# Designs tried in a protein design chat: VHH binders against Imidazole glycerol phosphate synthase subunit hisH (hisH). Part 6

Target 1, 214 residues: Imidazole glycerol phosphate synthase subunit hisH (hisH), of Cyanidium caldarium (Red alga) (q9tlq8)
Amino acid sequence: MKNIGIINCGMGNLHSVSNAISNIGFNPVIINASKDLVSFACSALVLPGVGSFDLAIDRLEKKNLIEPVKLWIQEDRPFVGICLGLQLLFEGSDEGSKPGLKIFNGYVSQFKHSLVKKVPHMGWNKLYFNRFNTIDNLVPHYFHYDLQPWAYFVHSYYIEPKDCYTFNTTSLTFYGKQKIVSSISYNNILATQFHPEKSGLFGLFILKRFLSSY

## First folded at step 21 (VHH)

Design w4 (from v4 with V99I)
Fold by ESMFold2, fold request of step 22:
Structure w4 (fold): chain B 214 residues (1-214), chain A 121 residues (1-121)
Amino acid sequence: as target 1 above (214 residues)
Amino acid sequence: EVQLVESGGGLVQAGGSLRLFCAASGFTFSDHFMAWLRQAPGKRREWVAMINTGGETDYADSVKDRFTISRDNAKNTVSLQMNSLKPEDTAIYFCATEIWFTGKEFYTDYWGQGTQVTVSS
C-alpha cells in the first residue's frame, strides 16, 4: 500500500481527501512537517484547499513546508493540487498579498461581477475536455460514450495564466460568462480547480488513475 | 485580431477530391491546436479533424481514412485534403482553433467564416 502525503494547512477538505485516498486503495498520511515526508516515504503529495491564499502560505511557512513542497515539484515527483492547491502554484492572488509558490507564470484573480452574478462559484458544473491534452487517459470512457463529466466547485478566485503554454490545460469550465481553467497538467503535476474528492465516481477515478501511475 | 480565412471550396463530383486551406493571423499559430468543423444546412456544426502543435491528428469516424489534416507553421496555414467525397460531405467547412468537448457539445474560441463544399451525385 503506497503512502500519499496530504499537506495540512487547516481542516478544510482534509477529511474528504483522506477518505477519497483510502477509498481508492492508498494510505493517506497527514503532513505537518517536512520530516513527515521522509518518515512516511510518501510516493505522492497532495496539496488540498485550505481557505484563503495568505493563510495557506502562512501555515506552510510556519511548518517549514514551502521549500520542501517546491523541491518535491522541482524533482518531478507526483503532485496533486486541489482548489487552493492549484492556485498556490501561481505567482500570487487578488485574495492576498503573499507570493505563491511560483511554479507557473500567472495570477489568481477575483471574479468580475460584470461576468458572474454569484460569488463564490459553488456547486456542480460541467467540464470541457480537449482530445489531445485531456485527463481522459485518467477516465477512459469519456470520448467513447460521449460522457459529460461534472465536478464540484467552491471558489471565489480563479487562475489567469500569463503564459498559456507553460503547462497543459486539461479542462475548461464556464461560470456565467467567465471561462475558467478547471484543470492542468505538467510533468508529474495534476491540479484541479474543482474538488475531485467531492466529485463522485469521476473524481475518484481521476485520483486513482493518476496515483496508480507511480 | 484573430482571423481564420478558409478557401478552396467548390463543387465536386462524388468520388472526387478537394483541398481546403486556412490562413491564420492575429495569434501565435504554432502554439495552437487547429481543427476543421463543418455544418450542413439545417444541422448542427460538427467536428471533422484536428491537429496538435506536434502534428498529431485525430478524425471524426465519418471522415476517417478519407480526410487528412495538415499544418504549415512557417506559413501559418492549415489544410484539409478531402478524398473519396460523398454527397453527405456537402457542408460549409470552418477552420478553428482548439476544440473543447462536453458530451456531444463543443466550444472553440475562434473559427472562420467558412467555405462551401458541395458534392454532387
Scores: ipSAE 0.567, ipTM 0.818, lowest interface PAE 1.3, mean pLDDT 88
Fold by OpenDDE, last read:
Structure w4 (fold): chain B 214 residues (1-214), chain A 121 residues (1-121)
Amino acid sequence: as target 1 above (214 residues)
Amino acid sequence: EVQLVESGGGLVQAGGSLRLFCAASGFTFSDHFMAWLRQAPGKRREWVAMINTGGETDYADSVKDRFTISRDNAKNTVSLQMNSLKPEDTAIYFCATEIWFTGKEFYTDYWGQGTQVTVSS
């Protein structure tokens, strides 16, 4: 059974993610330090989180996980970012002042009051897919049928990539009048603004499909 | 500013052919998926065809094997070759970019003013 490392930045429900990983047939292991990556021989990493951008970065720094995570990604090893984990892949956030992992160019922005009624975006919401995107490989046929995939969201900020071509936008979601990139994929990276671990069978499916591909 | 300008519409007899054109500007055309939409009188706007950056195409069931979408990245144009036209194809046809789907619903970033296609029986 493959070990999936769940990076503990202290910002998420590790239990939920762990359960999800277990449910899809992998062995979840909590990563608290760089040595854990080696010790557990992880096949993939998951960076989950909800909440403060800076706090997450700070905790990762304190655990000396920033560089190992960056290296992991650079080595083309499977990586899943969930919610805050997606946001941390970028350069920074309106939520804080610390730099992100800078895996992708862009910034995490707060919702505009003119476009959304209430912050945070919390609850189930629809996903929009492009038939030609990599979503076809991750969630085949979802966009071909009447089925409307929903996912669970909990976030107060959204990513604004500077270069949308550095990754594939996997899905869009609308919160109020705000268009949200709700998931991206690029090589060894799957990152979602929504919480696949809380998104029922769909969420589990995409996790399984992604993690199984490596 | 993103602009999509459709042309080529007109009146055609059933069984006839028509080719629509769309001139795009204001964005990096080659990096975006393009689509054709149509809206018949009294009906909702519906997706007709789409083409990705790689030239792969997909079509609504109602137009499969009759319509062909193509793009010319050098000219920033998208075309819709419509063959074997039927009266039910009568609609305003819109060029669109970045179409996304959720079930039967779809979203597009932009669309043009459209061009009228009328197919007489």
Scores: ipSAE 0.690, ipTM 0.841, lowest interface PAE 0.5, mean pLDDT 91

Design w5 (from v4 with K104R)
Fold by ESMFold2, fold request of step 22:
Structure w5 (fold): chain B 214 residues (1-214), chain A 121 residues (1-121)
Amino acid sequence: as target 1 above (214 residues)
Amino acid sequence: EVQLVESGGGLVQAGGSLRLFCAASGFTFSDHFMAWLRQAPGKRREWVAMINTGGETDYADSVKDRFTISRDNAKNTVSLQMNSLKPEDTAIYFCATEVWFTGREFYTDYWGQGTQVTVSS
């Protein structure tokens, strides 16, 4: 059974993510300090989160986890970002003033009420997949049978990438008139704006497929 | 400003061939997947073919083995070779960027004005 490290940023859906990891056949372990990564010999790392961008960064700083997480990613080790964990990979956010992890170029922007009726974006919504990325890696079955994948969203901010050369957009979602990049991949990174741990069998399938590759 | 300009449409006899061209400008062409869509009179727009940045291709079942999409990154062009044409291929054909699917619905950021292809029975 592989150990999957779940970063404790103090604002997370830790229990939901732990349950999802267990349900798909892996051993979830909670990471509170950098030594936990070594002592548990984690095969993959999950950065979950809901809530405030700045507060998450502050809590990671207080736990001395900023640099270990960045090093994990730099070493091309398997990594999953969920909701806020996707957003933290970018340079910063309209939500706050602290810098993100700066793994990717781009910024996290507030929804414009001219484009959306209600904030936060909360509830189930459709995913749009392209045939090349999804056919190869994610869910080829959905294209064969014309199925619509749905996932659970709860967020008030969304990523606006500024570098289309460095990662694959793996899904889009529309909320009102706003187009959202709802998931990305790059090397051994999978990051989603939706919550796979709350997205039923589809969400569990995504996590299992990714984590089983390592 | 993104521009996609199709050409090469026309009238052709059933069983014949036609080659469509698309000239792209206003974006970094080599960074984008490209596609062809079509819309027959009174029908919804449908996806026909697409090609990724690495040259891999995929096709709708209705045109598989008859149509070939290709791209020239040096010239910023996409082409669609259409062989063994049938009357049901009659449509306006649009050059487009990446196509994203949810069930039978799809989305693309940009498509051109289109070029008419008419296949006579």
Scores: ipSAE 0.517, ipTM 0.788, lowest interface PAE 1.5, mean pLDDT 87
Fold by OpenDDE, fold request of step 22:
Structure w5 (fold): chain B 214 residues (1-214), chain A 121 residues (1-121)
Amino acid sequence: as target 1 above (214 residues)
Amino acid sequence: EVQLVESGGGLVQAGGSLRLFCAASGFTFSDHFMAWLRQAPGKRREWVAMINTGGETDYADSVKDRFTISRDNAKNTVSLQMNSLKPEDTAIYFCATEVWFTGREFYTDYWGQGTQVTVSS
C-alpha cells in the first residue's frame, strides 16, 4: 500500500484528511519534518490547511519543510493542496505579509464585502468545469450523466492566478457575485479551494483518481 | 474591451450549409478557448461547440458530425461550418469565450451580439 504524506503545518484537521486517504485505499502518514519525507517513502504529499496564511508559512519554516516541499513539486512528484494548501502555492496573500511558495504566479485576495454575503465562504457550493480540462478526465461521469457536482468550502480568501491558461484543470465557483477559482490541476499538482475530504463521494473520487494516476 | 463580432448568418433551406465567422479583439485570443452558443425562439441559450487552445474540438450531441468549429489564431477568428442544417437549428448564434459547465448549466465570460440563422423547411 502506498504511503501518502500529510504535511502537518498545524492549520488543518489532519484526522479528516487521514481518514479520507485511508478510505480511498492509501496509507496516510503525518509529515512533521523533512526527515519524514525520506523515512516514509511517500508516493505523494498532501498539504491541507484552514486559517492564517502567515502562520502556516511560519510553521512550515520552523519545521524546515518549505524547501523540501518546493523540491518535491519541482521533481514532478504528486502533490495535493487543500484550501489553505492551495493558497500557499501562490506568491502571497492579503491575509498576511509573508511570501508563499511561489509555485504558481498570482496572489491570494480577500473577499470584497460588496460582492459576498458574508465571510467566510462556508458550506456546499457548485463547481463549474471546462470539458477540456483534466478535471473532466478525472470525473468524466459527472458530465455524461448531467450531474451537478458540489463541494464543501471553508475559506475567507480566494486565489487569483495570473496565468490561468497554464492550468490544465480549473474549476470555477461563484460565491455571491465573486467568481473564484475553486480548483487547479497542473501536471503533478492537484489543488482545491474546497475540501475534498469533506465533499462526499465526489471529493474522495477526485483524490483517489489523482493519487492513483501516479 | 473584449469584443466578439459574429457574421455569416442568413436564410438557408433544410439540408443546406452555412459558415459562421467570429472576429475577436480586446484579449489574447490564442490563450483562450472559443465556443459557439445558440438560442432558439422561446428557448434557453445552449452550448453548441468549443475549441481549445490546442485545436481540439467538442460538440453538443445535437450538432455532432454536422457542425465543425475551427479557429485561426493569426486572424483572431473562430468559425462554425454548419452542414445538413435542420429547421430546429434555427436560432441566434453567439460567439463566446471558454464555457464552463455544471450539469446542464453553463457559464462564459464573454459573448457577442449574435447572428441570425434561419433554416426553412
Scores: ipSAE 0.694, ipTM 0.842, lowest interface PAE 0.5, mean pLDDT 91
Fold by OpenDDE, look of step 21:
Structure w5 (fold): chain B 214 residues (1-214), chain A 121 residues (1-121)
Amino acid sequence: as target 1 above (214 residues)
Amino acid sequence: EVQLVESGGGLVQAGGSLRLFCAASGFTFSDHFMAWLRQAPGKRREWVAMINTGGETDYADSVKDRFTISRDNAKNTVSLQMNSLKPEDTAIYFCATEVWFTGREFYTDYWGQGTQVTVSS
């Protein structure tokens, strides 16, 4: 059974993600240090999180996981970013002052109160998919058109990728009057603003299909 | 500023053909999927066809095998060849950028003013 490393930055519910990983037939292992990546012979990494951008970066730094994660991604090893994990892939955030992982160009922005009623965006919301721009063909056609795909969100900031379409934006979601990129699939990276581990069968499906492809 | 300008519409008899054109500007055309939409009188706007950056195409069931979407990245144009036209195809046709779907609903960033297509019986 393949080990899936779940990066512990102390910002997310590791149990929920672990359960999801187990549910889809993989073995979740918690990554607290770089050595764990080798020790557990991880096939993929998951970076989950909810909360402070700077705190997450700080914790990753303290655990010396920044460079190993970057290297992992650069080596085209499968990587899943969830919520804050997605946001950390960018250059920075309005939430903090620390630089992100800079895997993607762009910035994480705070919701404008003029466009949204309440912050955070929390709960189930619709995903919009392009007929061709899928999560590396991970999203079946029926999820696009026959079934209305929903996912669970909990976030107060949203990503603004530079050249969004260059990064293979996979889904959009509308919160109030704000259009948000709700997922990206780019090479070895699956990144979601929503929480697939909390998004029912759909979330589990995309995780399974992505992780199974490696 | 993104601009989409449709042309080529007109009156045609059933069974006839038309070719619609769309001239796009204000964005990197080659990086975006392009689509055609249409809206018949008293009906909701519906998706007709789409072409991705790689040239792959997809069509609504109602127009499949009759319509052909194509793009010319050098000219920043997208075209819709409409054959075997039916009165039911009568609508304003809109050129659009990427179309995103959730169930039967769809969203697009931009669309043009449209061009009228009328198919007489």
Scores: ipSAE 0.656, ipTM 0.828, lowest interface PAE 0.5, mean pLDDT 90
Fold by OpenDDE, fold request of step 22:
Formats: sequence, C-alpha cells, structure tokens
Structure w5 (fold): chain B 214 residues (1-214), chain A 121 residues (1-121)
Amino acid sequence: as target 1 above (214 residues)
Amino acid sequence: EVQLVESGGGLVQAGGSLRLFCAASGFTFSDHFMAWLRQAPGKRREWVAMINTGGETDYADSVKDRFTISRDNAKNTVSLQMNSLKPEDTAIYFCATEVWFTGREFYTDYWGQGTQVTVSS
C-alpha cells in the first residue's frame, strides 16, 4: 500500500485528511519534519490547513519543510494542497507578511465586505467546471449525469493567480459576488480551496483519481 | 479591453445553412476556450458549443451533428457552421470565452453583443 505523506503544519484537521486518505485505499503518514520524508517512502504529499498564512509558513520553516516541499514539487512528485495548502503555494497573502512557497505566481487576497456578506466562506458551495476532459481534468463527468457538484469551504481569503493562462483552473466558485478559483490542477499539483476530505464522495473521488495517477 | 464581435447572422429557411463568425481582441486568444451561446425570445441564454485550446469541440445535444465550431488562432476568430437549421434555432447568437458549468447552469466572463439568426418554417 502506498504511503501518502500529510504535512503537519499544525493548521488543519489531520485526522479528517488521514481518514480520507485511508478511505480511498492509501496509507496516511504524518510528516512532522524533513527527516520523515526520508523515513517514510511517500508516494505523494498533502499539505492541508485552515488559518493563518504566516503561522503556517513559520511552522513549516521551524520544521525545515519549506525546501523539501519545494524540491518535492520541482521533482514532479505528486502534491496536494488543501485550502491553506493551496494558498501557501503562492507568493504571499494579505493575511500576513511572510512569503509563500512561490510555486505559483500571485497572491492571496482577503474577501471584500462589499462583495460578501460574511467572512469566512464556510459551508457547502457549488463548483463550476469546464466540459472538457483533459489530462489535468480530475473531476467526474457530472455533465453526463446532470449533477451539480458541491464542495465544502472554510476560508477567509482567496487566491488571485497571476498568469492564469499558465494554469489549468479546474473549478470556479462564487461566494456572494466574488468569483474565486476553487481548484487548480497543474502538472503534479492538485490544489483546492475547498476541503475534499469534507466534500463527500466527490472529494474522495478527486483525491483518489489524482493520487492513483502516480 | 476584451471585445467579441459576432457576424454572419441573418434569415434562412429551415434546412438551410449559416456560418457565424466572431472576432476576438483584448486578450491572448490562443490561451482561451471559446464558445457560442444563444438566447431565444423569452428564453434563457443557453450554451451551444465550445472549443478548447487544442481544438477539441463539444456541443449541446440540441445542435450536435448539425453545428460545427472552429477557431483560427492566427486571426483570433471563432466560427460556427450551422447546418440543417430549424425554426427552434432562432435566437441571438453570442460569442463567448470559457464557459463554466454547474449542472445546467453556466458562467462566462465575456460575450459579445450577438448576431440574430432567424430560421423560417
């Protein structure tokens, strides 16, 4: 059974992610330090999280996981970013002052009160997809089933990618009047603003499909 | 500024053919999916066809095998060849950028002013 490393930056419910990984037939292992990456023969890494951007970066730094994670991604090894994990892939955030991993160009922005009623965006919301099944398209063919996919969100900030044309935006979501990129699939990276581990069968399906492709 | 300008609409008899054109500007055309939408009087706007950056196409069931979407990246144009036209195809046809779907609902950032297509019985 393949080991999936779950990076512990102390910002998320590791139990929920672990359960999701187990449910889809993989073995979750918690990564607390860079040495764990060597100790555990991980097939993929998952970076989950909810909360402070700077705190997450700080914790990753203290654990000496910044460079190993970057290297992992650069080596085209499968990587999953969830919620804060997605945000950390960018250059920075309005929430803090520390730089992100700079895997993607762009920043994380705070919701404008003029566009949204409440912050954070929390709960189930609709996902919008394009109809094309590309290699990077990891979503079920819901169009054939006339289904509306929903996912679970909990976040106070949203990503604003630069050079969006270089990314494969997998899904969009609207929170109030704010359009948000709710997921990205780019090469070896799957990143979601929603929590697939809390998004029922759909979320599990996405995770399984992605992780099984490697 | 993104601009989408449709042309080629007109009056045609049932069973006839028509070719619509769309000239795009204000964005990197080759990096975007393009689509056609239509809106009949008193009805909601509906998706008709879409073409991705690789040239793959998809169609609404109502127009499948009758309509053909194509693109010319060198000219920043999208076309819609409409064959075997039916009265129910009567609508304003809009050129659009990427269309995103949630069930039967869809979203797109940009669309043109449209061109009228009228199919008589």
Scores: ipSAE 0.667, ipTM 0.833, lowest interface PAE 0.5, mean pLDDT 91
Fold by ESMFold2, fold request of step 22:
Structure w5 (fold): chain B 214 residues (1-214), chain A 121 residues (1-121)
Amino acid sequence: as target 1 above (214 residues)
Amino acid sequence: EVQLVESGGGLVQAGGSLRLFCAASGFTFSDHFMAWLRQAPGKRREWVAMINTGGETDYADSVKDRFTISRDNAKNTVSLQMNSLKPEDTAIYFCATEVWFTGREFYTDYWGQGTQVTVSS
């Protein structure tokens, strides 16, 4: 059974993510320090999170996990970012003043009330895929069955779609008049703005397909 | 301002061929996936073919092996070679940018005014 490291930044949802990882046939282990990555011989690393951008950075700094996470990604090892964990991969956020992990260029933006009625974006919403670049080879499944994937969102900040990113946008979502990046891929990185651990069988499906590839 | 201008439509008999062209301007063409859509009278618009920036292609089942999409990044053009045409292929054909799918629905940012293709029995 492969060990999947779940970074503990003290921000909640660890139990939900651990349960999801267990349900799909992997062994979740909690990472509190860099030595845990070596001790558990993790096959993949998950950066979950809800809440504040700056608080997450502060807690990763306190645990001395910033550089080990960046090194993991630089070594092209399997990595999953969930919600705040997607956002932390960027240079920074309108939510805070701390720098992100700077894996990707770009900034996280605040929703404008002229474009959306409620903040946070909370609840189930549709995902749009293209046929060339989808999460974990989902194209045959969804186009064959004409299935409409839905996922659970809880966030107040978002990544705006742009052509100049160094990663592939794998899905889009519309919230009010705002188009948002709902998932990305790059090398061995999968990151989602939605919570796959709270998105039912669809969420478990994409996690299982990604983690089973390694 | 993004502009997509289709041409090459017309009347053909069943079994015949046509080649459609799309001239694109107002954006960096080589950075965008491109597509063809069509809409028959009284029907919803449907996706026909798509081509990515590297030239990889994909097709709707109804046109596979009969239609070929291609692009010329130097001329900012997309074309659709349509062979073995059937009366069911009668539609207005639109050039479009990248298509995003959710179930049987789709979204694209830009599409042209279209060109009429009519296939007679």
Scores: ipSAE 0.483, ipTM 0.760, lowest interface PAE 1.8, mean pLDDT 87

Design w5 (from v4 with K104R)
Fold by ESMFold2, fold request of step 22:
Structure w5 (fold): chain B 214 residues (1-214), chain A 121 residues (1-121)
Amino acid sequence: as target 1 above (214 residues)
Amino acid sequence: EVQLVESGGGLVQAGGSLRLFCAASGFTFSDHFMAWLRQAPGKRREWVAMINTGGETDYADSVKDRFTISRDNAKNTVSLQMNSLKPEDTAIYFCATEVWFTGREFYTDYWGQGTQVTVSS
């Protein structure tokens, strides 16, 4: 059984993520310091989160986890970012003033009232897939049977790409008039704006498929 | 402003060939995936062929091995070579940018006015 490290930033959804990891046949372990990665011999790392951008960065700093997470990704080791964990991979956020992990180019922006009716974007919404970026990797079952995947969202900010970036957009979602990048991939990184741990069988499927590849 | 202008449609006998062209302007063409869609009378618009920025291609099962999509980034054009045409290929053909799917529904930011292809028995 593989150990999957779940980073503890002192934020929201650790129990839900732990349950999801257990349900798909892996052993969730909570990471409070960099030495936990070695002592648990983690096969993959999950950066979950809800709440504020700056608070998450501050808590990673206090736990001395900023550089270990960056090194994990730099070494192309399996990594999952969920909701805030996706956003932290970028340069920064309108939500706060601290820099992100700067793995990818782009910023996190707040929704505009001219484009959306309510903030936060909360509830189930559709995912749109492109055949070149997702054909055999993320959701081959849904693509092959022309099924319509839905996922659970709860967020007030969304990622905005820069002019030139290297990550692959793997799904889009529309909230009001706002087009949202709802998931991305790059090498051994999977990151989602939605919560796979709260997205039923679909969410468990994409986590299991990704984590079973390693 | 993004513009996609199709040409090359017309009337052709079953078994014949036709080449469609799409001239693109108003965006950085080489940064976008491109596609051909079609819509037959009384039917929903459907995806036909697509090509990414690196030139990799994908095709709907109904046209595989008969149609070939290609692009010329220097001229900002996309082409669709259609061989062994069947009456079932009769449709308005549209040039489009990236196509995103949810079930049998799809989304693309831009597509042209289309060009009519009619294949006679």
Scores: ipSAE 0.509, ipTM 0.783, lowest interface PAE 1.5, mean pLDDT 87

